# Designs tried in a protein design chat: miniprotein binders against E3 ubiquitin-protein ligase makorin (MKRN). Part 26

Target 1, 323 residues: E3 ubiquitin-protein ligase makorin (MKRN), of Arabidopsis thaliana (Mouse-ear cress) (q6ids6)
Amino acid sequence: MSDRILCKFFVHGSCLKGENCEFSHDSKDPPNNVCTFYQKRICLYGSRCRYDHVRAASNLPLSSDSESLDRSISTTPSRHLQQQGDNNDGDKSSNVYCIHPREYPICSFAAAGDCPRGNQCPHMHGDLCNTCGKKCLHPFRPEEREEHTKECEKKQKHIEALKQSQDIECSVCLDRILSKATPGERKFGLLTECDHPFCIQCIRNWRSSAPVSGMDVNSTLRACPICRKLSYFVVPSVVWYSSPEEKKEIIDIYKAKLRSIDCKHFNFGNGNCPFGASCFYKHAYSDGHLEEVVLRHLGSQEGETVITDSIRLSEFLGGLQIF
Below, E stands for the ipSAE of ESMFold2; O stands for the ipSAE of OpenDDE; V2 stands for 0.75 times the mean of E and O plus 0.25 times the DockQ between their complexes.

## First folded at step 10 (miniprotein)

Design v8 (from b0 with R24K R28K R37K R48K E73Q; at its last fold request DockQ between E and O 0.79; V2 from the best seeds 0.72)
Fold by OpenDDE base, look of step 10:
Formats: structure tokens, C-alpha cells, sequence
Structure v8 (fold): chain B 323 residues (1-323), chain A 81 residues (1-81)
């Protein structure tokens, strides 16, 4: 019985070697768990390989030591024929394209989760990612492994943040914000200066309220409904933050998004934006150039021109001593 | 000076229970003297608020946000104290 081991690639119709395959193409032969990379001396897993590290036995014909029968027969030197048959049998040196291990694709099924073929899969399975539990890490592409690890950790952190966010209630309506009936209302309204949670609807309604005459409308509407700390803008978020750093990241991502949106009040230079250079929106002209940050001379009533750099709206309101 | 207001909120009995829970929570968080009574019909809540003019107005604004959210009607009566 020929101890031929079944070609893993043939079982899947992917053997390009055909009759020149070192492995059996008979479906009756036993399934091969042999490491093809070890046979090629390129297995980087060593003893951690899930495949058998068997070298192909070189079929060295066992020269049976048949005995020494001495027969001396001498005969003669026949000479001749020169037939110059130019059989240019072009040695089609079958360039066995040694596909570099880096060029082998990983099994898409193992990378997505479980491979239904398990260890009998003809494709290389990736290494296990400890974060997602999938065999998606390419053994010979460290850059793709690093990229996957970074993206996978980021996704996992986002899932954990979403899980922690499920129990957060609105400080006004006491609804669990992410459990609201209407999907569009399943958003937090983050305040910059305090950590009181609000649903986006309650904080928008607060910002759109009309206080009775005699209250400073701007201070009242910008105040937190609970702690009265002033926040100039509300950041819509699908997640609540677990740390000040995560809060800052959410705010900075939102500010970066606002900077990509043209200011309706600036109107490509044809309008007047009350926020000027402190606007969160893009102040671009029709040709695409940005508004230059002109140093605004604030004339004090006493005739001293204070050249203020970036008049943060915060510094301008800090000088109003309300007596 | 302290001001007292009486606010009547009319609406669905289940939505009024939610409003009443939120108002009691807000009163505690703001440190305001607020009485919330659900009337016997369950279709009306009476809210008495005592405080400074600013505190009373602040609480009224929050009550209107809750009422609007739940489709309830609000009537405000000022009681000179």
C-alpha cells in the first residue's frame, strides 16, 4: 500500500502542481496533517505548529545488497555512430515559484471565526487574536498583525464604552438614554464644563427655553440645568465617557467635524459671523481660502486698544463683573 | 423675597407619574422646596414651588420641558405670599 499522503490543495481543487504533486491526488488516501512549511524548511512555528513536522522521506531506493558475482567478461570496443540529433529538449526548468510565506493568504473562515474544516483546512489559519478570539493574525505579516491589534482594541474599547453607557439616565427625564423608544433620541448631550448626563432632547429643549424677563437669557440657557456651570456648546454622543481623557477625545472629534462644515453665518465671506475667528465652523471664502485670524483691536472705553490674540469667548465673558 | 407658584399639569396618568418622579428628583437636586401631588383622578398633578424668583423660574422651565416631552398641559398660578 503506497503511504501517499493526500494533497490538502487537491481536496479543495486548488492544487496547481497536478501530476507533479508530491502528495496524493487520490481522495481515498488518508488526510494529511503534515506542515507544508516544515517540508519547505520555512515553518516559523517550530514546536508550536499545529501540523505534523514530518519531512518527506526521500525515496532512496534501498539498494538490496545482492551478492558479488564476479563475472569478468571482457568484450570489445565498437565505435561508431555520431547521430547529432539536436533534440533541443528545452529543459522547461519548472520554476517552482517558491511563493514566499508572506504571500500566502490566511483562511477567511478562520479569520472570521471558526473554520468548518478545522485542522483539515488546506489554507493557512492565522494566529489567535486575544482580543476578538478570531484566528485572524497573519503569521508572516507583522504589519497586518499590528494594524489588526490596534483596530481590534479600539473596537473592543468602544463596545465596553457602549455597555457602560446603557445604565446612564438623563438628569431631567430619568430615562435610560440608550433605551429610548426613538433611535434618533438615543444620544447623550455632553456638556464641556460638567459631567451631568442629559439626553440630547432634554438639553436641546433647555437651550430653546424662554426664561421670564429679568433673567440673563444667555447665561441661563448655557447653564447646566443641575449645577449651573456654563457650557457654550453641547456635544452629541452615542457613548458616555468613563474618563476625562475619553471625554476630551469625544469633544475633540466633534470639534474637528464642525471645522469641516462651512459656517452659515460667515456665508463664504458674504455674511457676518457673531463668533468671528472663535467660530467652531469653517470660515472659508468661495475660492476655498480660509479667513485670516485678524487680531481684533478691542477699544476699551478708556481709549486703550488691547490687542487680544484669539479672543476665546470665555475670556470676553470673564471680564464682565456683574455688579 | 420668596415666591410661591402652583403649577397644574394635565395629561395621561402614566406620563404624569413619570413627570412627578422627575420633578421630585429635580427638586432634591436643586435643593428646592417642592410639593408634588397626584390628584385622585390620576389625570392631574399639582406642583407647589417655593423659592427665590430665579429658583422658581428655573424649576418652571424644567417642568415645561417635561410636560412638553410627555404631551401634558401646564397651567401656572402665581400665589402672592
Amino acid sequence: as target 1 above (323 residues)
Amino acid sequence: SKVTIVVTVEGDPEELKRIARSLKFLAKKLGLKVEVKIETDGKTITVKVEGSPEEVEWFRMLLEILAKKYGAQVTVEEIES
Scores: ipSAE 0.747, ipTM 0.944, lowest interface PAE 0.5, mean pLDDT 77
Fold by ESMFold2, fold request of step 13:
Structure v8 (fold): chain B 323 residues (1-323), chain A 81 residues (1-81)
Amino acid sequence: as target 1 above (323 residues)
Amino acid sequence: SKVTIVVTVEGDPEELKRIARSLKFLAKKLGLKVEVKIETDGKTITVKVEGSPEEVEWFRMLLEILAKKYGAQVTVEEIES
């Protein structure tokens, strides 16, 4: 199935391009190919134009700045293509061309947020993006519209998260974390198992402390200083979260960054990571395939299965005789 | 069993105010009996902490993090049973 537009010259039996025509010569394809240059009264192809020359009721002549459209036209390779494609015609007006609406540029001033000519601008204005307020959405390029919308919404979500994070204080030093002097200091240290906010410096210093004899180092230093819940990793982030879903997103982004780094404890399958399934680093064998996370079946005398936590296949390696 | 320690923190008056505020907050959050007094010279804080040996050590570790952060000197002067 073809998404091509029907050639009007083929329909009238006058297409000179034949099999080299860029338009469809299948009479069942849709004839919807309106020339925007003609509607702006700047198409000089006349009857040779492959686009439909349809006059709208409000079709207005271009302003005295029609030269700016020539600059836009001159930046395209169409001047070379027209010369090559017209070698049999000898037409002195061959420097004029008609382009598909998808290829027509939008006004760069409107796309940047402000066009000084407003409603009298002779150039096509993009559709308004309601998120950023700029007329930057090309009417005929749906892929660009979708990409902008996704990136623009992502940027606005990040800005909102930054605004909500401005007042968050560290649970140890009570300083506003995002008011610190340097970008490296303006980071939260998230704990996966609780919601107490810390600046990255305070929580890292806690984890580097030396408790006196008589205290278990691991259960002390990996515990939250406030609620004592164990969290094996500290996740740095420039924003705080308002919901468990946002927290998971921050953690997942950080995990993705660490997955590109080989875990030294796993050592390509030759070692055992003490963090097991909780490790954020890459557990890849020498051939590049990843260690599988295996759900543990606890089994019972009755044969019923209870899954309480995930474990890694590497936790079984010491006892396995087959592998 | 309960123990009591007395900790002296010396430093810049403005930094000591920040340390004192944080210590009072932490005492409430941890449910510890902690007395924080800014001495007359404004350059010294006296902190008395009472609790189990584990609770006292936990608080002392937090106090040392704060002192290091603000460039203050810490002296632990006594432990009581």
Scores: ipSAE 0.670, ipTM 0.909, lowest interface PAE 0.8, mean pLDDT 73
ESMFold2, look of step 10: ipSAE 0.660; ipTM 0.904
ESMFold2 (binder alone), look of step 10: mean pLDDT 76; pTM 0.672
ESMFold2, look of step 11: ipSAE 0.660; ipTM 0.905
ESMFold2 (binder alone), look of step 11: mean pLDDT 76; pTM 0.669
OpenDDE base, look of step 11: ipSAE 0.743; ipTM 0.943
ESMFold2, fold request of step 13: ipSAE 0.660, 0.665; ipTM 0.904, 0.908
ESMFold2 (binder alone), fold request of step 13: mean pLDDT 76, 76, 76; pTM 0.671, 0.673, 0.670
OpenDDE base, fold request of step 13: ipSAE 0.729, 0.726, 0.724; ipTM 0.940, 0.939, 0.937

## First folded at step 11 (miniprotein)

Design a1 (from v8 with K37T E77V; at its last look DockQ between E and O 0.80; V2 from the best seeds 0.73)
Fold by ESMFold2, look of step 11:
Structure a1 (fold): chain B 323 residues (1-323), chain A 81 residues (1-81)
Amino acid sequence: as target 1 above (323 residues)
Amino acid sequence: SKVTIVVTVEGDPEELKRIARSLKFLAKKLGLKVEVTIETDGKTITVKVEGSPEEVEWFRMLLEILAKKYGAQVTVVEIES
């Protein structure tokens, strides 16, 4: 019988908790639940409060069950005071009323993961986040709920990726890449065209090597030391990937970071970038407009021109440089 | 055609053990005939590599990267064709 209190917002069609609501969505359950915040003049929700706003009579005489005071203090009848311009003691205003439910705070203990009062807590508990297990989702701020959910899942994905990355060894030095001494050393050097793991130091040292005069420097230095697949860029990452989709995400984030930086080799149109269309940096002219990416033609000796690569306009109209 | 090089690597014994392990792994991954011998003083390893000129140079570049990383000195002792 006295199982749950009827949700006032459900009755008005404005409950945001749905099936997760701790109040009843059965109209047969009792609606009466006195708002303690209203009794203390600190309820911020007014007519939108989930609790009933009733006033306790503050001028009631002592109960017949009470005992005499220990001192010579008599109980005297009090007279009601007429309305006066009385003020609170500074922490409450004389005209406090409820505000919009979106502005009602949630219990900070529940939001941190552990409220010692549980269901007996007088404060509003946030909805449970299934990812972190904390009652931190404000029932009336959907934008904050979505933002937390997105950030929380992103954090958990990162933690899981770090766990999976712990055992990965560099294909050259065999050291566990995440066990190195400094944060700068604890990075993978990803190659876009293959899946061999390298610590950032080993792959960068490979690319700065000086091969003997009989070898093509560009094809040697751009190649994976293990499988010889050519990759123009080394992408630094603090995590390794478990799928091609995760690899693409790592690369795309890095590309986005570099696109905000002017390419030193392009030099605002005055130089030639050796990476061409593969360059991750911004190719902007001095007036700020970006270099156009155009399609690259294959040779016409086979009867049909086939466009297979994108190149930057500077390559299409100028010479192509390859390392 | 095939060439053979002999390379010595001198350095700290603990770092040489790391280098030797990596060189043996790389030899297997690259399908190269490589002999790695840790000398009795523990301060020198001798590496004999046989393959095409390109394969031998490729392995030598990897060996030099490892030596640089661990502060070891590399000397090419012998080149035979």
Scores: ipSAE 0.647, ipTM 0.901, lowest interface PAE 0.9, mean pLDDT 73
Fold by OpenDDE base, look of step 11:
Structure a1 (fold): chain B 323 residues (1-323), chain A 81 residues (1-81)
Amino acid sequence: as target 1 above (323 residues)
Amino acid sequence: SKVTIVVTVEGDPEELKRIARSLKFLAKKLGLKVEVTIETDGKTITVKVEGSPEEVEWFRMLLEILAKKYGAQVTVVEIES
């Protein structure tokens, strides 16, 4: 019985060679797990190849049956017609374009999850990403591996943060913030100076309240409704944080976003921003240059001019009696 | 000085139950003496708050936020100083 190796393409109903296939189309024959690149001596995976590195044994049976059939067939001297056949055997050196392993695409099915072809897939499977469980890491593109790993970890961290955020209730209305009917209200209002959770609506409504005469409006409206700690701004977030570091990251991302938005009060230099250089918004002129941060020397009483890089909005807002 | 205020909140019975729950929670968190009564019709809640002028106003402001959120109407009925 000729040890015919099963056609990998036939198993998948994708053999275009049909009866002219060099591989078996009998489902009883052993699956072809042989590395065709190793057979061609071009397998760059070496021991990491998922295919069997079997060299085709050239078992040409040397049929040694030299039966000496002595047939004395007569020497008729047929003429030397020197047909100069220009055997322009154009050695079509089939430039087997040895596609560099880096140029081989990974199997999109394996990268998306499971490849239905498994080990019989003609395409290279990526390495397993430990974070997403997918064979999506290109074995020969370290840059794509690093990019995928970074984005995959970031995405997973965000999914986990969202999951933990589902049970967080607003300290005012007791609604599960992420379960609110209106999608636009499914946001936390983070306070910088305390960890009391608020829905964005309740904390905005607090900051828009009108206390009765005799209360310091600024201190009252900037205080946390629960613990009275002052927070000068509210950070809208889709997630609640699990650590101080994650809280800082959310705040810093938000501040970075605000710095990309033109300050309506500065109005490209035509206005007056009450926050000056401590504004969270962009103070750019109409030509695109930024307002120079005048480092205000706050004279300490001890005569050392502390160059405070960041006059916190806090210090400036303490002096603004908005009548 | 200690102030007592009585506030009524009128609205939808199911929304008023939510307001009442929140007010009781806030009272506990703030350490305020607050009484929350749901009237027999279920369309009104009566809220009695006792504290300093600042504490009472702080709680009133929270009540107003809750009322506005749920479309309820707030009326101050009584102020005792």
Scores: ipSAE 0.752, ipTM 0.947, lowest interface PAE 0.5, mean pLDDT 78
ESMFold2 (binder alone), look of step 11: mean pLDDT 76; pTM 0.680

Design a2 (from v8 with T4K K37T K43T E77V; at its last look DockQ between E and O 0.84; V2 from the best seeds 0.74)
Fold by ESMFold2, look of step 11:
Structure a2 (fold): chain B 323 residues (1-323), chain A 81 residues (1-81)
Amino acid sequence: as target 1 above (323 residues)
Amino acid sequence: SKVKIVVTVEGDPEELKRIARSLKFLAKKLGLKVEVTIETDGTTITVKVEGSPEEVEWFRMLLEILAKKYGAQVTVVEIES
């Protein structure tokens, strides 16, 4: 129904007008379109608000209880469009659009942690987020609920990972890495091919060392100082991992950050990157298109050149399990 | 073939204690024959390393990293083959 508004009293089983009601008794029709924020003089949208700005509170004495506010909202949708107001267009109720439950705002006090009006609040309270303990989950916006829940749990996982990382010592200097003086020093230097922890300073100093003649610089400096396993890149991280899955996540986050930075060696296609397809930086041409990347690994003989016709990055990522 | 190297590390006594602790740990972790002696003045550490040329160079590089980190000066005193 395009012009009907759901009767508030019908929904709660208290409509006294029955079949004579001007409002819909069809539960599928949208609820009342009156802006409760305007009634309390806190609506920030003005004439752009999607809810009706109807003033009813000035005509009724208010008690100290918030129940009178709910009654005031219930009585305000009686105003009609007036055609005699040529000099004033801000009072137009003829453009009332049907409100959907997802368009109702939630109480900002409840979302911040505590609403002083409690159960007598005239505004919709969000559902409780069990992770942060705030009533901030909009009941009818599942995309916002999902987004908050993911971010809130991610924040909590990060806090726990940081707590678990406090005792880790560098394999070279023996200092607790997260006890260093500055944020730049409070970083691990993660190696992809082994699990030896280093502070970022020690592993970077190792990689900038000058071995004597007769030692291969690349294979020596890219090796772990403790176990000699080769790792081409050092991944800085503010937390340490407890599992291979967490390690991969740290590496992937770092890769994603670097892919936003143009590779100076690739130089928009005019240079040669020594890391090729293994490079963490962005390989973009001057027109912005990316160098094509082969992500398929089959374990068969290499040397085939038609792989780009057989697979695309978006198709591959749709089926890829990231470990 | 085996190589013996003697290295002295000079610096602040508190930082030298940290260097000595790390060198003893690294020697054990890498399975190397290393002697670390803090001299009576407390401003010098003597480090004796024995092993293959590669093992000795690897340990020397780690020693240089620690010295740089703690502002200590490294001098190779003796090399024996």
Scores: ipSAE 0.670, ipTM 0.906, lowest interface PAE 0.9, mean pLDDT 72
Fold by OpenDDE base, look of step 11:
Structure a2 (fold): chain B 323 residues (1-323), chain A 81 residues (1-81)
Amino acid sequence: as target 1 above (323 residues)
Amino acid sequence: SKVKIVVTVEGDPEELKRIARSLKFLAKKLGLKVEVTIETDGTTITVKVEGSPEEVEWFRMLLEILAKKYGAQVTVVEIES
């Protein structure tokens, strides 16, 4: 029985050659895991090929049965008709466009998860991403691998942060913040100077409270409701942080976002921002020029002008009795 | 000086249970002497707070936040100084 190798395309109902297929269309024949490109000596994947690099043994049995049938068939001298057959055998060198391995797309099914075709897939499977478990890393595009790895790790970190955030309760209303009925309320209000969790609503309501006369309004409303530590701003977040570094990242991202928003009080230079250069919002003029950060020399009593780059909004807000 | 206030909070019985839970938690966190009683009808909670003027006001402000959140009405019934 000729060891016919099963047609990969036939197994998938995609063989266009039909009966003219060089491969078996009998489902009983062994699956063809052989690299056809390696057989053609054009496999650019080398040892990374997922197909077996088996050369077809040209076991053409040289049936040496040269039975010398001496049939003396007569020498009739058929005429030399020199038909100059212009055998323009245009060598259709089938430009087997050796698609560079970098230009080969990875299997979208394997990249999404499992390929239903498994090892019989005609498309290259990507390498396994250790973070997402998908065969989505292009073997020959290191830049796409790096991009995927970075975005995948970032996404997993975010999913994990969201999972850990599910059980965080507001220190005022004791609601699980991410389980609130109203989607808009499913936000943390992060305080910079303490780690007490608040829902965005409770901490905004605190900051909008009216203490009785005789309390310092500014210190009271900026204090944490639980520990009284002062925090000048509240950072809205969808996630609660697991580390100080992650807290800093959330705050820095928020500050960066605020710096892209024009300050309503500065009003393109036509207004007065009580926060000056320490404002979290963009102080740009109508022409797009930024307000020059006047480095306020805080004169120390000892005559050394400490150029404090970051006049914290804190120091400026201590002096503003906003009546 | 030590101040005592008595505050009633009126509202939905289920929302008042939530307020009462929060107030008891806050009292414990702040180290305040607070008594929270749910009245027999469940539509009112009575809150007694004892502390410094600052501590009492701090707690009152938290109570007002909770009441506003749940649509409950706050009434100060008694102030003893």
Scores: ipSAE 0.746, ipTM 0.945, lowest interface PAE 0.5, mean pLDDT 78
ESMFold2 (binder alone), look of step 11: mean pLDDT 76; pTM 0.686

Design a3 (from v8 with V7I; at its last look DockQ between E and O 0.77; V2 from the best seeds 0.72)
Fold by ESMFold2, look of step 11:
Structure a3 (fold): chain B 323 residues (1-323), chain A 81 residues (1-81)
Amino acid sequence: as target 1 above (323 residues)
Amino acid sequence: SKVTIVITVEGDPEELKRIARSLKFLAKKLGLKVEVKIETDGKTITVKVEGSPEEVEWFRMLLEILAKKYGAQVTVEEIES
C-alpha cells in the first residue's frame, strides 16, 4: 500500500496545490473519511452517519472483541498523515484512529449520476465508469469495480445489439420486427440451421399450420419457410445477431434456461419426447441422472424422434414452459 | 404435373395491401408463378398460384399465416389440375 493519505481536496476537485500538494492525488491511496465536523457527541446522524464516528483512545470500550478491532486500527502506519489532511475544527491534540480505506463509503448521489454538493461534498466520490458515465467505482474495492465493469459492458453490448436490430424485417410479413406495438411482438424467432429472420408470430404460426395430409408434418413444419432447412426449435430473441458467435450466445442462453425445466414429454424416462436428442429441456430420469446424448451414424435410435401426425406445434411453443 | 388454385382474401383494405406486398415478395423469392390482384372495392385480393402440388401448398400455408396475422378471411378454390 502507499504511505500517503489521499487528498480530500483532490478527491472533491478543489485542491489548489496541484503537484505541490503534500497529500496523495492517487485515488488508490487511503482517504481520511472521519466525521470531523460531526464528532460522535455532536453528530446529528448518529448510527446512520455515512462516516465512521471515531472514538478517542481514552474513550474506547473495554471488551476483548473491541480490543481486537482497536489493535487492527492501531497497526496502520498512515494514521498521522490522515490527521494532517483534516480541517482545523477546534479539536486539539486528540488520539484519532484510522479506519480501513475499504470501509469508507462512496457518495450515493455521485454514484447515481448527480451530487448536488459537487466539489463541496464531504463524502468520497467514486471513480468514473467510462461506460455509464457515473462516479460509482469504489477506489479501494477492486472486486466491486470489476463486477460493475462486467455488468455495465454487458448492458452496453445489449443496447448496441438492439440498435443494430432495428432495421431487420421478417422474411414473411416484411414488417420491421422491433417496430411492433407490444414487447411480446417485438421478438425474433431464430432458426439454428439458417439465417432468415422471422418475427416470432410468423414463425410460430407457420409451425402451427395444418398441411395437406399428403405432406410429412415434421419435415414441413420444422422447415424454414424460405430455404426449407430443418430446425427443430425456434429460439426467441429480443435482438438479432451480427456474427455466428453472437448467434451461438443467444442459443446457448436459451438452452440453459430450458435445461432447468423437466421435459414433460420425456417424463423422467416414462414418455417419448418428440424432439429427441435435439430437445432443449432437461431429460432426467426419476433418480436424477440425465439421458445420455448419442450421435447417430445410422437410422432411428435413441435421441431421434418422429413426431406423430396428432402432435400440434402449439404443444412445442405454448404453455407455461418456454420453448 | 402442375396445379392451379385461386385464393380469395377478404379483409381491411390497408392490411390487404400489406398482404399483397408480402405475397409478391414471397412469390419472387420462391420462384413461383403467382398473380396477385387487389380488387376494385379494395376489400378483396385474388391470388392465382400455379406450380407443383407441393409448391402450391407451401405458398397457401404462407398466405394463410399472413391472413391470420392481419385478421383476413381466406377461401380456396381449385380451378385447374
Scores: ipSAE 0.652, ipTM 0.900, lowest interface PAE 0.9, mean pLDDT 71
Fold by OpenDDE base, look of step 11:
Structure a3 (fold): chain B 323 residues (1-323), chain A 81 residues (1-81)
Amino acid sequence: as target 1 above (323 residues)
Amino acid sequence: SKVTIVITVEGDPEELKRIARSLKFLAKKLGLKVEVKIETDGKTITVKVEGSPEEVEWFRMLLEILAKKYGAQVTVEEIES
């Protein structure tokens, strides 16, 4: 029985060679798991190849049948026509472009999830990412593996944070913040100094309230509605945090975003920002240069000039009676 | 001194139930003596708040936020006790 190896393309109904296929089109023949590149001695995967590294046994049957049929066929002296055959041995050096393993694309189907061709896929499958369960890690591109792993972990952490955030209710209106009818209202208003959850609308409305005469307006409006701890700014977030570190990250990302936005009060140097260099917004001039941070020497009584780089907006807002 | 205020909130019956739930929660969280009554028509809630002037005002401000959010009308009556 001829050891015909089953055509991978035939099994998938995609063999365009039909009867002219070098591989069996009989479904009874063993599946071709043999590495064709290894047979050609060009398999760059080595022991990491998902295909069997079997060399085709050169079963050239040495038919040793030396039947000595002594046929004495006569010596007719056919003429030496020196046809100068131009042996244009076009050395078709089949430049077997040994495509470097790094240049081989991974199977997009395996990278997206499951490859419908499974182990019979002609394309290289990536390694399994432990975070997303996809065969998306390129075996020979460590840089892409690292990038994918970092992005995948970040994405999973974000999905988990979103799941945990679904049950968080506003401390004022008791709505599940992420379940609000209006998409624009599906945001948390994070307070820096406490962990009381608010929807962005309720905390903004608190900050815009008018207390009756006799209350310190600034202290009242900056206080948490629940615990009265002062928070000078409200951080809008689409997620609630599970840890202090995540809270800090959300705040720092928001502060970084604000630093990219031009301060309307500074107005490219044509205005006066009441917060000065402690402003959360960008103080850039029209030419793009930044306002020089005037290091205010806070004279401590003990004569050590603590150069406080960042007078926090919080410290400055404590002294500003905003009329 | 303790002050007592009565706040009437008028609006949609379903929105008033939501306001009333929030007010009861806030009262508990703030440790305030608050009575929340839904009137028989369901279109009015009567809120009695007892506390210091600051506590009463703090609660009033929270009620105003809730009322504004739900499109309810607020009337405040100071009852000198």
Scores: ipSAE 0.743, ipTM 0.942, lowest interface PAE 0.5, mean pLDDT 78
ESMFold2 (binder alone), look of step 11: mean pLDDT 76; pTM 0.684

